# Ledger of designs, part 321: VH-VL binders against b7kms5

Target 1, 80 residues: b7kms5
Amino acid sequence: DTFETVRNTIRIESEVDESLRQLCHEERITKETWLEAAYLYLCEKPEELAQVIQLAQERLSQRKAIADYKRAKTMQERFL
Key: E = the ipSAE of ESMFold2; O = the ipSAE of OpenDDE; V2 = 0.75 times the mean of E and O plus 0.25 times the DockQ between their complexes.

## First folded at step 22 (VH-VL)

Design b_11 (framework fv_miptenalimab; at its last look DockQ between E and O 0.03; V2 from the best seeds 0.00; counts 0 for: pae E 2.9 > 2, placed apart)
Fold by ESMFold2, look of step 22:
Structure b_11 (fold): chain C 80 residues (1-80), chain A 124 residues (1-124), chain B 107 residues (1-107)
Amino acid sequence: as target 1 above (80 residues)
Amino acid sequence: QVTLVESGGGVVQPGRSLRLSCAFSGFSLSTRGVDVGWIRQAPGKGLEWVALIYWDDDKRYNPALKSRFTISRDNSKNTLYLQMNSLRAEDTAVYFCAHRVYSFEKWTSWFDYWGQGTTVTVSS
Amino acid sequence: DIQMTQSPSFLSASVGDRVSITCKASQDIKSYLAWYQQKPGKAPKLLIYAASTLQSGVPDRFSGSGSGTDFTLTISSLQPEDFATYYCQQLNHWPLTFGQGTKLEIK
């Protein structure tokens, strides 16, 4: 199999992105190569991958809770 | 043909040390993505995981054993080791070495090949 | 630690029977479970990995099912060589843990 790429966009929390950007700059790598390396490395250590997935699930829930709060607040303000 | 052969078991008194060896043939311990570990089985009891060493020499231990047991390997000899210190009666067991693989597609691992085991008896 | 509980501890059956052995995890382990067979005086032998994937060379009378916390190993038609002890193992969380075993005996 030959190396082929797909173009994607992602949204990252600003403080996390800033830290990751600084790391990538210091190490002279790109965000995309970091993401690829991190995923491949974790696949070789499945128990550690499972911990990362659990953290990812927690962060996803937090994002959804914030979005739900904003919708509820907007509805409350319209009722005023 | 993959084979795993343990050695170094025996009868020892409590408080003493033993080093177990596991000789591998049919594959190299230096192969990326190949993990090896130790599992033990006390007489009449079930299986208990002891330790694992990753392909990059990172190590994981059963917390109950971590203070007394050390896993290591020598890739030039294709050999896995378990150093067992401060042995206790409850360490009496058959000790198996085992080969572990992972799957990119399944995102998990399993122990696909096992040695025949070596017996450690701790008795005063 | 994830506790793995097998049921039953002993199972008595006849050649030709269909039997099932269950394994319950104390927490969600998705499908990250393996099944092993062990005969007296022998090392364990891998049967099933990733909950339901049959290891190469294992007879197709063996099958695995389940996800999350509840898992089942099924032998569709027992053969004389299937009388052994069976262990489940989770490989998702440190420390790695096994079920206590299920001894399958001839009735």
Scores: ipSAE 0.383, ipTM 0.839, lowest interface PAE 2.9, mean pLDDT 91
Fold by OpenDDE, look of step 22:
Structure b_11 (fold): chain C 80 residues (1-80), chain A 124 residues (1-124), chain B 107 residues (1-107)
Amino acid sequence: as target 1 above (80 residues)
Amino acid sequence: QVTLVESGGGVVQPGRSLRLSCAFSGFSLSTRGVDVGWIRQAPGKGLEWVALIYWDDDKRYNPALKSRFTISRDNSKNTLYLQMNSLRAEDTAVYFCAHRVYSFEKWTSWFDYWGQGTTVTVSS
Amino acid sequence: DIQMTQSPSFLSASVGDRVSITCKASQDIKSYLAWYQQKPGKAPKLLIYAASTLQSGVPDRFSGSGSGTDFTLTISSLQPEDFATYYCQQLNHWPLTFGQGTKLEIK
């Protein structure tokens, strides 16, 4: 099958990216097709989709918090 | 594809208030993960960060301006605001709104898209 | 606050020249640095982020290097459209701060 694709930039946490890359390599798939498949799977499972969305929201919030924390920590350390 | 358009600038007397707006196109402010901010530039001078608002409505301010400036957003209008109170001559500047990107890999951020700015002149 | 000091403040060069602009942070900002280009009456344009990553759409004659306190923006072969003012910005500490700018003029 031929699909029209859209180019975009996806930034993934390094540890997750490494794990995902390893999985994709072992299963002979790509991160792109993994994401497509995962989304399609979840579209058929609204409860699971809601859980994933919540998790994604939490992770995003955590990234923000971690960035702020790192800045705060660095600043604090400079004044010690 | 991302477009930012500032408005609301003008000439005001010291002590007055002014509210700037920034209309976004190409993305929705209601989208989780979208952070935006204000940066200003006095005539013939450099850039000065003013404020940032996160996608979850958390806010960061330049400490020198926090007491007088308030950043906010209206997702339904896809618009960012900067409420400026007790304006001073030194607030005279071009005010830019900008889209912020965060890299989860690098644990850092940057402003990747900027508007053309709106001019605020504070003079008696 | 973290002070960002650019050198030089003014730079005259000719088309085809290799030019370098430096940015020094008053304290360690790791690689949390961005470079912007601004032309008169225009909005700043992002060139480099995370100290050395080229923004999409920016010509590869631009490059960034450095970490910690010392950073450099390099234009390998200056083009007519590159005459502008350049700013560095640290994004490691609140408040975010910019360098004072480097105006690149035609010789």
Scores: ipSAE 0.144, ipTM 0.744, lowest interface PAE 2.4, mean pLDDT 92
ESMFold2 (binder alone), look of step 22: mean pLDDT 92; pTM 0.942

Design b_12 (framework fv_miptenalimab; at its last look DockQ between E and O 0.85; V2 from the best seeds 0.00; counts 0 for: pae E 2.5 > 2)
Fold by OpenDDE, look of step 22:
Structure b_12 (fold): chain C 80 residues (1-80), chain A 124 residues (1-124), chain B 107 residues (1-107)
Amino acid sequence: as target 1 above (80 residues)
Amino acid sequence: QVTLVESGGGVVQPGRSLRLSCAFSGFSLSTRGVQVGWIRQAPGKGLEWVALIYWDDDKRYNPALKSRFTISRDNSKNTLYLQMNSLRAEDTAVYFCAHRVYSFEKWTSWFDYWGQGTTVTVSS
Amino acid sequence: DIQMTQSPSFLSASVGDRVSITCKASQDIKSYLAWYQQKPGKAPKLLIYAASTLQSGVPDRFSGSGSGTDFTLTISSLQPEDFATYYCQQLNHWPLTFGQGTKLEIK
């Protein structure tokens, strides 16, 4: 591996991000290396990967629902 | 070249225990990513997954068999084991050990090499 | 559990025929499917993995297709050595499950 990196902007739910940051700090790793390691680990255990994917899809659906609600509320406020 | 050879099969009475062995070569179960599992086949029936063990000693079981069967390994002997307790007539089958690989590109695994199997017969 | 149903359970064909075996999953398994061939008294042999990728050393007359819930194993031109029982298997979901098998016999 050449260890070439690509910059990414990742937005994480605040409570999850805080917990993850604390973990990374205590374990002297970074969120980036944790994500890399977690992905590689899950690829080696594809059934667990499938479970994580399902959870991720659920969280995405929740985000969308919240976003839709906020948009609707904002629109109501603009026209009232 | 990957090879797997099962042994330990035989005729046992219900309620008894039996331990199967799978001697393998061409790979090491201590190598990251390597997986080995047991699959059984009752006479004239299809294939049933029994258990799987990973390089890191993590294990997975068929829920129907978890309480009675235990998968384990001895890396120094390149041998896989299946401890079977409280055997029942329905456990009668050919038991195969198989090597499992994974793909980062395809996000899945498959059993690429199988042993010839060892026969277990549970009868009174 | 994910149920895998093969069709047909029995198939009669002749050398040179084009044959197809289907496998249906009870839920979406994407492309996480493998096909195996088993001859009497022998261990299963891997033919196809990831639904459509041919295992090294397997003749190219074998092919796999499908995704989601419906999959197909095709033999373009049957050879004498191809008469056997074929199994599909879903992966990536515990517990791992197989189809009931398709026995391909000589007509």
Scores: ipSAE 0.640, ipTM 0.889, lowest interface PAE 0.7, mean pLDDT 95
Fold by ESMFold2, look of step 22:
Structure b_12 (fold): chain C 80 residues (1-80), chain A 124 residues (1-124), chain B 107 residues (1-107)
Amino acid sequence: as target 1 above (80 residues)
Amino acid sequence: QVTLVESGGGVVQPGRSLRLSCAFSGFSLSTRGVQVGWIRQAPGKGLEWVALIYWDDDKRYNPALKSRFTISRDNSKNTLYLQMNSLRAEDTAVYFCAHRVYSFEKWTSWFDYWGQGTTVTVSS
Amino acid sequence: DIQMTQSPSFLSASVGDRVSITCKASQDIKSYLAWYQQKPGKAPKLLIYAASTLQSGVPDRFSGSGSGTDFTLTISSLQPEDFATYYCQQLNHWPLTFGQGTKLEIK
């Protein structure tokens, strides 16, 4: 009985990744099993999933704002 | 076949306690993913959510009621309970138990099965 | 708490009419809304979940639409058994909250 899996690369803020890595080590689990478990658990409690999605949207907006600023700064430097 | 049957309602004086029961058949309260709760309806008023309990004994409460009401379950009897303490006149209502379903595809929930309710009257 | 406001509170209509009931949330609840029907002396009955998905066994004259804060329940051709009180409920935030109800009466 073998689960089909997909190998992907994700980018996580270093402070968050370090904390998650230490948690997984202490609990004797892997990051991928943690991610799978967290998603499945949250699906079973949708109001908590909604709270996580809200936080994810806020973090995504912050990342987009930083990326837009960097792009605008690069364009400004290109015209100067 | 899923059935929900409430009991334990009655007339009670303010300040007293009542314990409501809800007997389930057609599924086990301990089955992973099962969620059940209480919703009440005061005479001539709308629906008000009271509390919810998950299969893993995690609980959620209406904040206005949390100090006085406790949801619990007994898996050996397949029964949900609502302990109501320090009852007030405004707690007069029909109390429904209900089963809640979640969706992996819709990422939300809803109450799909309801009992017929038990009436609590708080009167001096 | 998220306030759910239904309108109208009372609606008088005839068999065969197309009727709509609206529900407005005080905050964005995405599509995490259910509609229930309640007849006098009975428990509520689920009609629609996830804003627009019809529950199994519910007649297709019922439909739901909307997302975010504004939602609508529509009955395309009113039948005698549809005279009841209708409630929306948000399931996005604790505590779970219902609209105040819309009583649909026969003319």
Scores: ipSAE 0.409, ipTM 0.841, lowest interface PAE 2.5, mean pLDDT 91
ESMFold2 (binder alone), look of step 22: mean pLDDT 93; pTM 0.944

Design b_13 (framework fv_miptenalimab; at its last fold request DockQ between E and O 0.95; V2 from the best seeds 0.69)
Fold by OpenDDE, fold request of step 23:
Structure b_13 (fold): chain C 80 residues (1-80), chain A 124 residues (1-124), chain B 107 residues (1-107)
Amino acid sequence: as target 1 above (80 residues)
Amino acid sequence: QVTLVESGGGVVQPGRSLRLSCAFSGFSLSTRGVAVGWIRQAPGKGLEWVALIYWDDDKRYNPALKSRFTISRDNSKNTLYLQMNSLRAEDTAVYFCAHRVYSFEKWTSWFDYWGQGTTVTVSS
Amino acid sequence: DIQMTQSPSFLSASVGDRVSITCKASQGIKSYLAWYQQKPGKAPKLLIYAASTLQSGVPDRFSGSGSGTDFTLTISSLQPEDFATYYCQQLNHWPLTFGQGTKLEIK
């Protein structure tokens, strides 16, 4: 176990964040400890971790697509 | 030292059921991170993963076998089970149980120890 | 399912030879690959895990390499006891799958 923590700035999709927040509230835990626990749990099940990684990659791809769209739209508006 | 010993194999008719056992020592399926699985090998063929059970009783199955096979455990006996129902000729195989380990550092798992297997023959 | 294809299926070699067995995954599995050795009537024996890590107790003439879709098991100098069937296994996707095996026999 470690007592020192590292501060992280993370951005979570709003609906997911809200759901996670609610869960953590109900279970009297924090998003931080949930993330730690979830990661460690998945490390114990690498077979499942692999699946989660794939899902994470898909989500990242979606984020990028949205970002690209927004940039394109902004550029379009700028030149109109 | 980790050891696994399968038993319960035999000759059965199609449609019948059979329960295999795997007695293991050197580890406990109650220990966090531990998993044990069944892998079978048809005569003259390769290896086919059947099922896996984790320390927390979470189970995974080969989709082709899930409807007929059930993996379970008795921690008090350090024994793994494979309940096989509605047996078919194609289920004829040597059934191995194997100890699954994982690595936090490598984010992967493997079967480090295997039993010698028990033979199941499904024949009319 | 992820198909694991080994090449060759049969390999003839002599003692002292350097031999390589290839395992190809139908899709990327990173380094989530294990190699096993099996002799007739015996249980499979783990040789390599995580694609390239040698299992304790396994002779260092065995080595594994590769990542993604292409993997190789190499025996630097074949010994008499190495004639057996070898299997690769992926642990990236359910269901876990094995290669069809490579039978290494004496030339």
Scores: ipSAE 0.674, ipTM 0.900, lowest interface PAE 0.7, mean pLDDT 95
Fold by ESMFold2, look of step 22:
Structure b_13 (fold): chain C 80 residues (1-80), chain A 124 residues (1-124), chain B 107 residues (1-107)
Amino acid sequence: as target 1 above (80 residues)
Amino acid sequence: QVTLVESGGGVVQPGRSLRLSCAFSGFSLSTRGVAVGWIRQAPGKGLEWVALIYWDDDKRYNPALKSRFTISRDNSKNTLYLQMNSLRAEDTAVYFCAHRVYSFEKWTSWFDYWGQGTTVTVSS
Amino acid sequence: DIQMTQSPSFLSASVGDRVSITCKASQGIKSYLAWYQQKPGKAPKLLIYAASTLQSGVPDRFSGSGSGTDFTLTISSLQPEDFATYYCQQLNHWPLTFGQGTKLEIK
């Protein structure tokens, strides 16, 4: 079917989620329609999509560094 | 067939302004997904991207030129413009307009059709 | 800014030869690269887009390869009409940038 949907589970940084939720509420849209529209719009501007991907890579690296730090701190605290 | 025709080039003194035009045939500047841009080539040098405008009037500039150059369009005339202010000797070049296409599948773009260029010479 | 460096700057080869021109990006650009051919006094003509996809109407002796930072344009059997200057262009980072060009002469 042309309008099949899939269910996805994602985790978003809380401050970003609150801002996005407020925007979507004020504009009377949903997060999923915003994501779909943003992706489709950027696909028509691949030069700008590339910028978004760079930012996404930076955020992914930051998330991984925080996760690694938390694991290292937890191990340190087990020996105190 | 797609055609692009530049005009408005000429000899101009430093510090002056010049507006280039690019008339299109075979596509519309207002069609969703369309982008058009300017690329220049100084004598004996390679190609340098100047600016790009999207169908929704969103614009991007070469940062070295952004303070002096403005891209715009007139959809009713199917025409692209480049306003060049405070011209300098280093702005001497052939200026091409070019049609930009993209691919959803490959997430990239390219310039598929180019005009013949119009020559701008900045000299005393 | 992404610097695009082409090698060689000048190339001479005989009709029938296989030739390659390289383009190196100063940062990764994935496969977001195009190749153009320009003959003297004329506008550039698109040959290859997305690093490896041949533009419609371009002879299949032209091919492109590479991803990331290193890219190659190959002409499998050089023809007299292939004398020109060749440019690569990246479309992954603002500002869009071109290589300095490779002038191909037929011996």
Scores: ipSAE 0.586, ipTM 0.874, lowest interface PAE 1.6, mean pLDDT 92
ESMFold2 (binder alone), look of step 22: mean pLDDT 91; pTM 0.939
OpenDDE, look of step 22: ipSAE 0.626; ipTM 0.891
ESMFold2, fold request of step 23: ipSAE 0.522, 0.502, 0.462; ipTM 0.866, 0.860, 0.841
ESMFold2 (binder alone), fold request of step 23: mean pLDDT 91, 91, 91; pTM 0.935, 0.933, 0.934
OpenDDE, fold request of step 23: ipSAE 0.657, 0.657; ipTM 0.897, 0.897

Design b_14 (framework fv_miptenalimab; at its last look DockQ between E and O 0.75; V2 from the best seeds 0.65)
Fold by ESMFold2, look of step 22:
Structure b_14 (fold): chain C 80 residues (1-80), chain A 124 residues (1-124), chain B 107 residues (1-107)
Amino acid sequence: as target 1 above (80 residues)
Amino acid sequence: QVTLVESGGGVVQPGRSLRLSCAFSGFSLSTRGVGVSWIRQAPGKGLEWVALIYWDDDKRYNPALKSRFTISRDNSKNTLYLQMNSLRAEDTAVYFCAHRVYSFEKWTSWFDYWGQGTTVTVSS
Amino acid sequence: DIQMTQSPSFLSASVGDRVSITCKASQGIKSYLAWYQQKPGKAPKLLIYAASTLQSGVPDRFSGSGSGTDFTLTISSLQPEDFATYYCQQLNHWPLTFGQGTKLEIK
């Protein structure tokens, strides 16, 4: 009503999520407001935002590689 | 009106230290989103980025120089410093300070205003 | 480190010519590139930021294009006051790096 928001679903690796939840609890903030603040802060330092994007690209590639490995291993087990 | 004025250059012997100053006006380094950088230019050569300091005192350095150079500031005097230690002949250059601006919408930054530079000569 | 390679290193042209200077990044930098003009004995002056956005007060005969790794600065009709050295700079990767420069001489 007074503050327009959108609902989003994201998937976070368990250890990262646990650490983030603990931090947010300690700081008395929500995961959502932390994400908003982190993005807005990085927009004021686009040179650092670029480093975060590079890290995000590396993590995305790693997730893809793990998923490809698991699919290949499942196919191997079906033929053995 | 944004202005930057460098000072503290001179002729020094190798191995010595020198501190450069950049006095600026028309902005405050305490203002959120602001940054100032040192950039240098050796005689007859191109531009080389040295260091950047953000409004929150976060700092970034050219890796080739970080062991010998320190960027700092005095917000009460609107002044940026570059401490240069163990100076070498290859540090001979004109040193500029530059105001860094950014765009939220474009997700990038640039250097919109530069000082006229101060000359450092490292010679025996 | 990202190498920024400018071509040509030296250019001689006549008043009224259309000239182009290219800048190639050793890896993708999106549109996070600026162009600067430097006259002898003076500080660099910003011309273009974000690859293609013209800085306020810069004549519209200057334009920038490109993204990713290949960028071009174009002067559509060269004027006598355009004698200078031109530098590109990427702002996407640490450390920030400049091209080696292009010296433009007016005949």
Scores: ipSAE 0.530, ipTM 0.859, lowest interface PAE 1.8, mean pLDDT 92
Fold by OpenDDE, look of step 22:
Structure b_14 (fold): chain C 80 residues (1-80), chain A 124 residues (1-124), chain B 107 residues (1-107)
Amino acid sequence: as target 1 above (80 residues)
Amino acid sequence: QVTLVESGGGVVQPGRSLRLSCAFSGFSLSTRGVGVSWIRQAPGKGLEWVALIYWDDDKRYNPALKSRFTISRDNSKNTLYLQMNSLRAEDTAVYFCAHRVYSFEKWTSWFDYWGQGTTVTVSS
Amino acid sequence: DIQMTQSPSFLSASVGDRVSITCKASQGIKSYLAWYQQKPGKAPKLLIYAASTLQSGVPDRFSGSGSGTDFTLTISSLQPEDFATYYCQQLNHWPLTFGQGTKLEIK
């Protein structure tokens, strides 16, 4: 490992982020290393990937639905 | 070169227990990423996945068999085991052990090497 | 569970023929599919993994294609040693499941 890193901007749902932050603090790790480790773990056990991916897709759909609602609401307010 | 050899099969009465063994060489179940699985085949039928054990002793089971079957290992002997309890007639099959590998690039696994199988017959 | 359905269940062909076996998944499984060959009284042999990657040592007359729900194993020119039963398997979804098999017989 060269330990070369790439900067990423990640937006996490607030309750999830808070829980993850607390976990990382208690375990003396970082969200970054947790993400790396989690991905590597799942790569080594790809039979587990499907469930995680499905959950991720569901969460993405929820995000989109919320975003659409907010946009619609904003548009409505602009024309009232 | 990977080799797997199953043993322990035989004829048993319903309700009895049997333990199968799979001796393997050419790899170590202590190596990260390695897995070994049991897969069975009833006479004249297709293949049915039974259980999988990972290098870290994590285990996965066919839900239909989880309550009666237990997969385990002895790394010092390079041997995989399948403890089968409360055997039923429908458990009659050839039981294979298979080496499991994965790919980082393809995000999937497969069984690249199989043993020749050991026959289990459950009959009254 | 994900059901894997192979078609046909039985296939008759002659040496030199081009043959194709289909495997259909009850839901999308990406490319997480393997193909195995099994001869009577023998253990299954891996042919293809990740839907289209040929296992080392397997003749290149074997090929796999497809993604999602529909997959195909193709033998470009059937050889005498290719008459056997073939199985597809989905991975990455518990429980791992196999197709019911396709028996390739001599016409």
Scores: ipSAE 0.701, ipTM 0.906, lowest interface PAE 0.6, mean pLDDT 95
ESMFold2 (binder alone), look of step 22: mean pLDDT 92; pTM 0.946

Design b_15 (framework fv_miptenalimab; at its last fold request DockQ between E and O 0.85; V2 from the best seeds 0.68)
Fold by OpenDDE, fold request of step 23:
Structure b_15 (fold): chain C 80 residues (1-80), chain A 124 residues (1-124), chain B 107 residues (1-107)
Amino acid sequence: as target 1 above (80 residues)
Amino acid sequence: QVTLVESGGGVVQPGRSLRLSCAFSGFSLSTRGVAVGWIRQAPGKGLEWVALIYWDDDKRYNPALKSRFTISRDNSKNTLYLQMNSLRAEDTAVYFCAHRVYSFEKWTSWFDYWGQGTTVTVSS
Amino acid sequence: DIQMTQSPSFLSASVGDRVSITCKASQDIKSYLVWYQQKPGKAPKLLIYAASTLQSGVPDRFSGSGSGTDFTLTISSLQPEDFATYYCQQLNHWPLTFGQGTKLEIK
């Protein structure tokens, strides 16, 4: 196996990012290696992975709702 | 090859306890990614999932049975156990242990090998 | 819990027939469905996993299809050894659940 890496831009909700940053600091790991490890771990428990996917879908829906709200608000302000 | 052999079944009165064993070979429950589960089948009925144990000793239970049943393992003996307490007539069934595998590519799991089962009869 | 409903519960067919068994999930289970075959007094045998992947050693007359809530097990040409009970199982939600079974009998 090789550990060739690819660059990714990941945006994380600020409170989650702060918590994760703190954890990684305390455990002397990186967010990147944590993500890799977490994914691989969950792949070994696909029954649990399914639960995480559901949570992820909910979070995505929330992000979209917030984005839509902001767009609507901006549009409203343009006409006032 | 993977093999599983259940034992410990028998006739027991309601309210009593019984511990089933599942001796397996061809794999180790200490191996990362491995899991083993119990599935039961009442006479003339379908299959019912009972419990699952992962290599890291993480456990999952059928909610209907969690309060009375406990899944455990002894890695040194390559043996899976099912402790059944407060047995009821409706617990009468053939109890199977099964090897659970997963696919990294398909993000799912399945039971690929099953034992022949051990019969538990709960009757007064 | 996710309910798995098989249709039909009983099926009579002849050797050489093409037969199909359906499994319906009460919720979306994606492709996380497994098919088992069970003969009297024996343990279930894995046939298909991930809805459509044939287990090694299983004859290719068996096939699985479907996703979401509707799934089908097909036997293209029924053989004498295929008369048995078949079960579907979902692995997308706790607790893991099975269909009630389909008993395939000789006509």
Scores: ipSAE 0.703, ipTM 0.907, lowest interface PAE 0.6, mean pLDDT 95
Fold by ESMFold2, look of step 22:
Structure b_15 (fold): chain C 80 residues (1-80), chain A 124 residues (1-124), chain B 107 residues (1-107)
Amino acid sequence: as target 1 above (80 residues)
Amino acid sequence: QVTLVESGGGVVQPGRSLRLSCAFSGFSLSTRGVAVGWIRQAPGKGLEWVALIYWDDDKRYNPALKSRFTISRDNSKNTLYLQMNSLRAEDTAVYFCAHRVYSFEKWTSWFDYWGQGTTVTVSS
Amino acid sequence: DIQMTQSPSFLSASVGDRVSITCKASQDIKSYLVWYQQKPGKAPKLLIYAASTLQSGVPDRFSGSGSGTDFTLTISSLQPEDFATYYCQQLNHWPLTFGQGTKLEIK
């Protein structure tokens, strides 16, 4: 076990990303260290991790609904 | 050996206050990842969660009890407390303290060690 | 609040029987369910966590299954020391809640 890293791409909603960038700048940390710390901290409080997962599921559902709406609107607009 | 010993129970009149204690051995309340809490059981009834406190002093309460009950700890004495105010007859129960352990791999927790309980009787 | 409903509330059985106790959550709790055993005048004892993981030192006649909302504790061959009250508990939502209990007694 060493400080091995994996590079990944993550898309974050723009207003959330802006807020997170400001926080990380003020605290002199990076988004990736914040993500690692948040996950590890929540793993020590699984009862709270469950609440974060619930919120993540809600956000996922909202994103799916927006994607479905855009697909339906694109089909409708092609025939106007 | 992990041990949990409750004390401070007794018979009190409605409207009065009582403070329960739980002394821990075999681990420190200040150790990262530790959580401890109170669960109660009325005579002939099931288990009811009261409150939980984490190693960093973060706290959670049963919302039905939060206005009257306060969980706290003293790390120097390795002791957990439950302050119970405005006691009612329905608060009559055995009060257990319990240790909560978590699994990083399972993303969940459970109460692995329990004390023997201390009895609170609220009677006029 | 997540209601945890156990069935049956009361069960009579004989030594050697296979018994099952069910626990139903009012909402999805994934696999974040625990089973405890409690004997009269004693504190609860942990049997199973994460729905199906047997705690160290618990006899392998105990097993747990299920996920989501429906969970089962099974005792494959009852022993005299298994007559007790059994509780399920969820830790997926605040407040933490227990089932009402299943009292298992000797016939």
Scores: ipSAE 0.576, ipTM 0.860, lowest interface PAE 1.6, mean pLDDT 92
ESMFold2 (binder alone), look of step 22: mean pLDDT 91; pTM 0.931
OpenDDE, look of step 22: ipSAE 0.636; ipTM 0.892
ESMFold2, fold request of step 23: ipSAE 0.555, 0.497, 0.532; ipTM 0.852, 0.849, 0.856
ESMFold2 (binder alone), fold request of step 23: mean pLDDT 91, 91, 91; pTM 0.931, 0.928, 0.926
OpenDDE, fold request of step 23: ipSAE 0.679, 0.698; ipTM 0.900, 0.906

